# VHH binders against 5'-methylthioadenosine/S-adenosylhomocysteine nucleosidase (mtnN), part 8

Target 1, 252 residues: 5'-methylthioadenosine/S-adenosylhomocysteine nucleosidase (mtnN), of Buchnera aphidicola subsp. Baizongia pistaciae (q89aq7)
Amino acid sequence: MKKEIKKNYRIGIIAALQQEVQILFNKLKNYKINKISNITFYIGNIHNIHVVLAKSGVGKVFSGITCALLLQKYKVKFIINIGSAGSLNKNLKPGSIIIPTNVCYHDVNLTAFGYSIGQIKNCPKTFLSNTLMLKLTEKYLFENKIKYQKKLMISGDIFIDTCEKKSLLKKRFPKAIAVDMEAAAIAHVCYQFNIPILIIKSISDSSDINAADNFKYFINLASKNSSLVTINVLQTLFKNTKNILFDNNNRC

## First folded at step 22 (VHH)

Design f4 (from d1 with Y109W)
Fold by OpenDDE, fold request of step 23:
Structure f4 (fold): chain B 252 residues (1-252), chain A 122 residues (1-122)
Amino acid sequence: as target 1 above (252 residues)
Amino acid sequence: EVQLLESGGGEVQPGGSLRLSCAASGFTFSSYYMSWYRQAPGKQREWVSVISSGGSTNYAESVKGRFTISRDNAKNTLYLQMSSLRAEDTAVYYCTSHYDLSTGEVYDWDYWGQGTLVTVKP
């Protein structure tokens, strides 16, 4: 009987906004709050799992810094990015759940140097969510008969609030189903440090002329759905991913 | 099985009024946000209005002040009162729910009805 060395490790959960972290925060026990340069870290336990919940702020830089701190300061073993996203798919509406398979930037363009649109120099075209974590999450969703989509998500420091912007994104990234402002940056940092990432989002808007209004109105719903999925799958992830977390060669 | 049946569409003159209805079944109607969407010919589907379970409402800027969304939970029916109709309001109108995982209910939240056509012509 291989003594399952119960390796205790920390999980990092990151979202941009207070609304997006609030539900998870409410579930935290024995928590401490630490603020670093307008980034808030909630260090505690959910279901006896060590969790560092982080409110990063909006955009690539804040989310990137936050992720790096989670990895280097708090030594989390994998990252879950949660929160809201705009829809690029007609079948996704506010409240819809997505678990992206991969993510890339939509506001990066090094094509002049032979790179694909959205690709950073010396990086893959897209950053991958961890396959095992995705499968575990899918299993939960399937068992509970919760509909979801898993495809490409794109990120950038642009809030998409016009049909023109949306159309351009769809043209450039025809496989993308959603857009946010943080996920690619977080995934990029995870890639650099060889840390697995899972992305669980819910739709807040349709990335069109009504995006801002919809976002304001539906952010709580989106946050709720994303958070509840995360909470419900957290134990499964914790239990079943131990084998991959301590192998430095697993980038996928 | 989820059903959303839109009705009340028709042809009206500019400045006219029309009341749309959406009969919902197959889920706990009263527990969910409900929205109206519309799709004009050759255009993408766009959000029009939403109403919460508690009756809070929001509207697209293009219809604000002209359209009124309401619901009758006892009848499982969503309404859209349209006034001061314009040519640009011409579209197929759809109703839909917004999934809330906290309800614990599982249903086909991605379901769309057939819609009802509204045509505003002089």
Scores: ipSAE 0.917, ipTM 0.960, lowest interface PAE 0.4, mean pLDDT 95
Fold by ESMFold2, look of step 22:
Structure f4 (fold): chain B 252 residues (1-252), chain A 122 residues (1-122)
Amino acid sequence: as target 1 above (252 residues)
Amino acid sequence: EVQLLESGGGEVQPGGSLRLSCAASGFTFSSYYMSWYRQAPGKQREWVSVISSGGSTNYAESVKGRFTISRDNAKNTLYLQMSSLRAEDTAVYYCTSHYDLSTGEVYDWDYWGQGTLVTVKP
């Protein structure tokens, strides 16, 4: 089944940290603030587009809860996950932009029961980003000559900050270009609820011994880049919302 | 066309000093974060130091207290003053920029030049 984006749909935008949501929050008009536990929701409009912006907190559980609340409490119809990521690819410096085609966990191992590394029971090997939203985003990036990477991103409740951890991930997931702590959990929730997802990240570190220091230094640059891409994608969606059709499943 | 031309490399004894320069052109140098990276033989390229457009700096743990990054925006030049050099500092050193969408400028920000070789003798 295909669904169209309607102009009055609420768009959910999730990031873990205030720095990662701040630029979008500054663009928000006629907004309300709701807090549930330590999760903050900003409900309003960005250039006449209905949005619920959420600061989830770090990690799979916080981001999963936040996504479920966006879908059920706020009736959000598609999700954009933004923020920062660590690089697993030498061509991705801090500030680089990635729009992953798919995501999976790196800290799930059910291989003893015949599943692939990173695969949850009764789920696909990877969760797919929505293909129509990817094409829209790629068109914007290409037309503006903004360099980006697409491919696999992996998520887990571990900040990757050693050569040993980075090397293990590259061996287990040779196609992965970046790592974060939220995207796979958000995509997993979207898969369960049959909601399209788009992921827009910017690199803050190289997932090595300097990663924590680089993250602190570059988080504002990464947040700026991911937010500005997102704002432009929202504007593109607003112009093209009639008759945009989705595959309602996140497939791999 | 982006150009990043590193110079100032050479051969030194342990404990010695070198000053690297990077002449930049093809983009608005003063608007961007600039970094030094290095690549030792047989190893992957690694980050060494960064300086923001506003002049704030940061360093890899392995070089803190020994290396100083600076920039001269009037000359479009990035510098790395290296002191107390060790054998582990032997590498080809590269300068590079970090893209910032808020500038609105389009350039080849992922360009890598040939770098400048620093050799610290055993």
Scores: ipSAE 0.747, ipTM 0.899, lowest interface PAE 1.0, mean pLDDT 89
Fold by OpenDDE, look of step 22:
Structure f4 (fold): chain B 252 residues (1-252), chain A 122 residues (1-122)
Amino acid sequence: as target 1 above (252 residues)
Amino acid sequence: EVQLLESGGGEVQPGGSLRLSCAASGFTFSSYYMSWYRQAPGKQREWVSVISSGGSTNYAESVKGRFTISRDNAKNTLYLQMSSLRAEDTAVYYCTSHYDLSTGEVYDWDYWGQGTLVTVKP
């Protein structure tokens, strides 16, 4: 008899768009829906794991609010940010899977005050994904021979749809492999509340002149890949949450 | 082992036509989105066109109306019919798949072929 791990905590899963949450929503059992300020929360179970799935909306503010609510109202113990991202790496194409090691803002500049580009005052240069959660996810991906990249991702309230914008980002953040509009804000909130975060994204576009068209065309694919990875690792993450909760390596 | 073998490139005059082919192996071709990319000299690789497993297509604005993507699943082959070719179409053209985890298949999805060179010049 496999001892059922009884946990009295919830996992928060957050994505910006309906497409990005839909697959997980379809897996939710015994769910309730709650809307707060145009943010939709789906409270239920996936694989007998208590999950609060949240559709935040696009951008830093929506994602930040959503994350804060997940943490304070719903008392989730760790956050998984899922969904789509634009590629900043030639080897990442639509459908590619990334699990960023860290994330920072690309639209923040306090360099006048001695901060690094992308760094918020009194914050680390980048926000770290939880090491244990990453390792567990990597193990899954490895065991299943699924290729992925794990490097820096950057976020900002700018949809990258020109070569000029893309080039600028690559110059400022040469190690960044992807760009979105939410992850850094979510990670920032997690940092503020000392909550571990995992980011699982799939590429939807190439962050160039074709970005908008590609996004529209590939958002379902990206959403699918991100979601399925998340679903497949969820139980493993849940079982190892005790270790995750005490991992202090979320700040750097 | 995944293989993507592009062919059909060559020299053509402006206004001319070429048909590129990509022979795919090592994965269930019919299950995946397939795209054409191209890289011009000194330029970044750019997306050109995509076709879904169901035949839905999309094109970069620069090639709309001139290029046609198609596939033959029985032959595991992707095609790009290019017409009204322009000098700016000069590039190495690459074929690639887009991984879909829902297929349950695992393969080297980040594989890129050697490409086929298209040169448009008078």
Scores: ipSAE 0.885, ipTM 0.946, lowest interface PAE 0.5, mean pLDDT 94
Fold by OpenDDE, fold request of step 23:
Structure f4 (fold): chain B 252 residues (1-252), chain A 122 residues (1-122)
Amino acid sequence: as target 1 above (252 residues)
Amino acid sequence: EVQLLESGGGEVQPGGSLRLSCAASGFTFSSYYMSWYRQAPGKQREWVSVISSGGSTNYAESVKGRFTISRDNAKNTLYLQMSSLRAEDTAVYYCTSHYDLSTGEVYDWDYWGQGTLVTVKP
């Protein structure tokens, strides 16, 4: 019986906006606050689990920097990206929960060099969420009878607020169910450092003409739902992912 | 089982008024955000209006100043008062709830009713 070495490790949780981190912050105990280049890190514990919560700011660069700092400065072992997203699927409405299986950029195009749309040079077509973490999260959602979708999500530095923009994305990425501005960048950084990622989002808008208004109105609801799922699954993730986190061969 | 029953639709002339109702059951109506959506022929479903459990409201720009959303929690009913109706308001209107994990309630939040048809024509 290999003595499961109870290894203490840190988990990184990252979201763009204050509303998206607020609920987790309220649960954080014995915390310290550190600010780096307008990025806020909350270092503490939730349910006796060491957590570094980060408010990154909006967009790829802020989220990328934040993720890199979580990995290199704070030495977190895996990342959870939380917060809101716009819907690209008619069955997803504000408050709906998604746990994407994979994520890619929608504002990257290197097709001239033979790459798929959304694919970065020397990277896979999409960045994958960790399979075990997804399964554990799905189990939680299933046991609690919480409906969710798990498919492709896409990210870019564009807020989708017109039918034309939405239609274009759906055409280019017919399997995508949601769009945000951070997840792909975070996943990309995780890929580069061979760190597993889980994405838990809730829908704030329908990525159409009403997207801005809906976002403003529903951001708290979306933030709440994504945060609560995260909080509720955190212990399960912590307990059951130790083997993959410390095995260099299974980190991605 | 969750039920959302929309009613009050019909044919009206431009400039006319209609009041839609949505009777909800199978969940704690008063705890959730409720929205109206509409779908015109050949178009995607569009959000119209929302009301919170506390009564805060928001409207699509296209209906702002003309439509009023309200709720009666005692009757588990959502309303949409429509005025100054236009041809472009022609659609099937649907009501729906927005899921909130903090309630702890388990229900089919993905449920959509059959809708009620509103036709605005001269």
Scores: ipSAE 0.919, ipTM 0.962, lowest interface PAE 0.4, mean pLDDT 95
Fold by ESMFold2, fold request of step 23:
Structure f4 (fold): chain B 252 residues (1-252), chain A 122 residues (1-122)
Amino acid sequence: as target 1 above (252 residues)
Amino acid sequence: EVQLLESGGGEVQPGGSLRLSCAASGFTFSSYYMSWYRQAPGKQREWVSVISSGGSTNYAESVKGRFTISRDNAKNTLYLQMSSLRAEDTAVYYCTSHYDLSTGEVYDWDYWGQGTLVTVKP
């Protein structure tokens, strides 16, 4: 009975852009395509795991809507957010792999009401990635000697492309190593619906004056790396299903 | 045992030229995007230019038209031809690879060499 539940487990995978989903889309078997507004859903199987792959569009609102649809319309049981991120850490160059332990917004400020910078009312200071899926991902990376960083990533509806914006974020969030435009919103939705999340990103730029050019140049490399880590995590998950427990509660 | 050995730095007058070299070993050089970065005293390391495995290039706005990146895959060597040098180009210059998981190769892809110092006289 437990084996039947595991083989029918649906995983939602979200990225903003076609480049960020294309490699996973190419791996889908027996797939169907559904569009809702400007959001594209690809329903199929990767490595015998039921997957709903979503191209959400850029930003918090698009990714939040997409995540909610994955949870409620497509009934996924786990969310993986993939794609690219800008670096806030000198040791992260394009192609570097990050698996954030936690995420929060960088464009939310309710400190006037006693909350921490980046914190929404009735939410934790940061949204946590699922601990067991982090361990699974780290096992894959360690066994294959693939270097990565884990730490805080921050999200907001601003592409960070100036020294001034980058410097402000590093002051406000000194533990943050990377920045994107989707992950915190997706994690926020997962928190509200008590769904585990895993975040796998690769660096496309350094969040500086050259960020837009580097993003355009490196997006395919970053997308390749984040997608391939994800594909191998799915393969590892399939092989190790009887030894893994999914955490159904986000930490508060 | 990754090695990235930058060379060719030195002291030069404004408007002058230098050619930097980066001898790479310990990984399949031709498979990877390669970049030059630089770090001025007291500043963070910043990207300068990149060349893909297929030879396409891009440059930081501050160096466009003055710097040319190239590679010689037979010699496992990355180059940076610098011209019209300015005082703000003074920095230690580093080469590096960008990891590509699709190669299946395991190496220390976040390695940084010691770099080569370029000093442009004020």
Scores: ipSAE 0.759, ipTM 0.900, lowest interface PAE 1.0, mean pLDDT 89

Design f4 (from d1 with Y109W)
Fold by ESMFold2, fold request of step 23:
Structure f4 (fold): chain B 252 residues (1-252), chain A 122 residues (1-122)
Amino acid sequence: as target 1 above (252 residues)
Amino acid sequence: EVQLLESGGGEVQPGGSLRLSCAASGFTFSSYYMSWYRQAPGKQREWVSVISSGGSTNYAESVKGRFTISRDNAKNTLYLQMSSLRAEDTAVYYCTSHYDLSTGEVYDWDYWGQGTLVTVKP
């Protein structure tokens, strides 16, 4: 008799690009494929966890639509955003693993109305990752002696590819270590629907003049690292399904 | 313990050539992407070139056509052949690995050696 109690619990996993979802797709068992518009959903199981894997497309709108569909149409109860990010920290090289504690926009400015830079009206200054899932992820990383960074990541509809843009972001967000184009939008949707989120990224470039070439070159390595962390987090979660791990009082 | 020992730096005339080496130990060198970075005085460390475990390469725009990265997996050694050197290439050069979780290997992939100084003479 299993001591674990399975629930009607479904995890949504979002990445922007095929390279970022392919490894998880290859692990998916008993899957079905649904397409809504140009968004592809793969519904199946990884390590006996019910998963809906989605390739969203790049940017805030694509990722927001995809997240909303996961929540509304597929009734997922937890979101994991994976993929690649650009580094804002000199010591983060391609392949480095990031599990952001929080995310915010870098291309939102409502300071004229008294909000912090990056803050949307009626939203917190930053969107928080779920603390229990962060702890579970850190446990896996610690036990395997895998180095990672656990800081602020910022998102916007701009690929950061110059020292000037990078420096501006570091001025506005001195605690930010990485930048992407999806995470804050996904976290924003999760906040609106009171759904916990975990974000697992790997560095693909340094957000400088070479960023586009580095991204193209390193995207497969970054995707591999973010995907493998995710697969192991799912495995750890399955082993702990008897304990209720998801608690909405932390608001993601 | 991870070790990355860069060597081959020195003073060179403009237009000259140097070959840098990086002797690696403490990890399975052949399993990882390897890069050269450089740091000029007063500047941040910047990426120069990368070579994958399978030998595919990429280069910073500033060095394309002048620098060639290579590796010898039997010797656990990374190389950078530098040609047509310019004053702007003056820097301390470092080698480093890029972590690949699929190896299952535990090592300090965040390690940086002392580097090797390249000075292009006036």
Scores: ipSAE 0.763, ipTM 0.904, lowest interface PAE 1.0, mean pLDDT 89

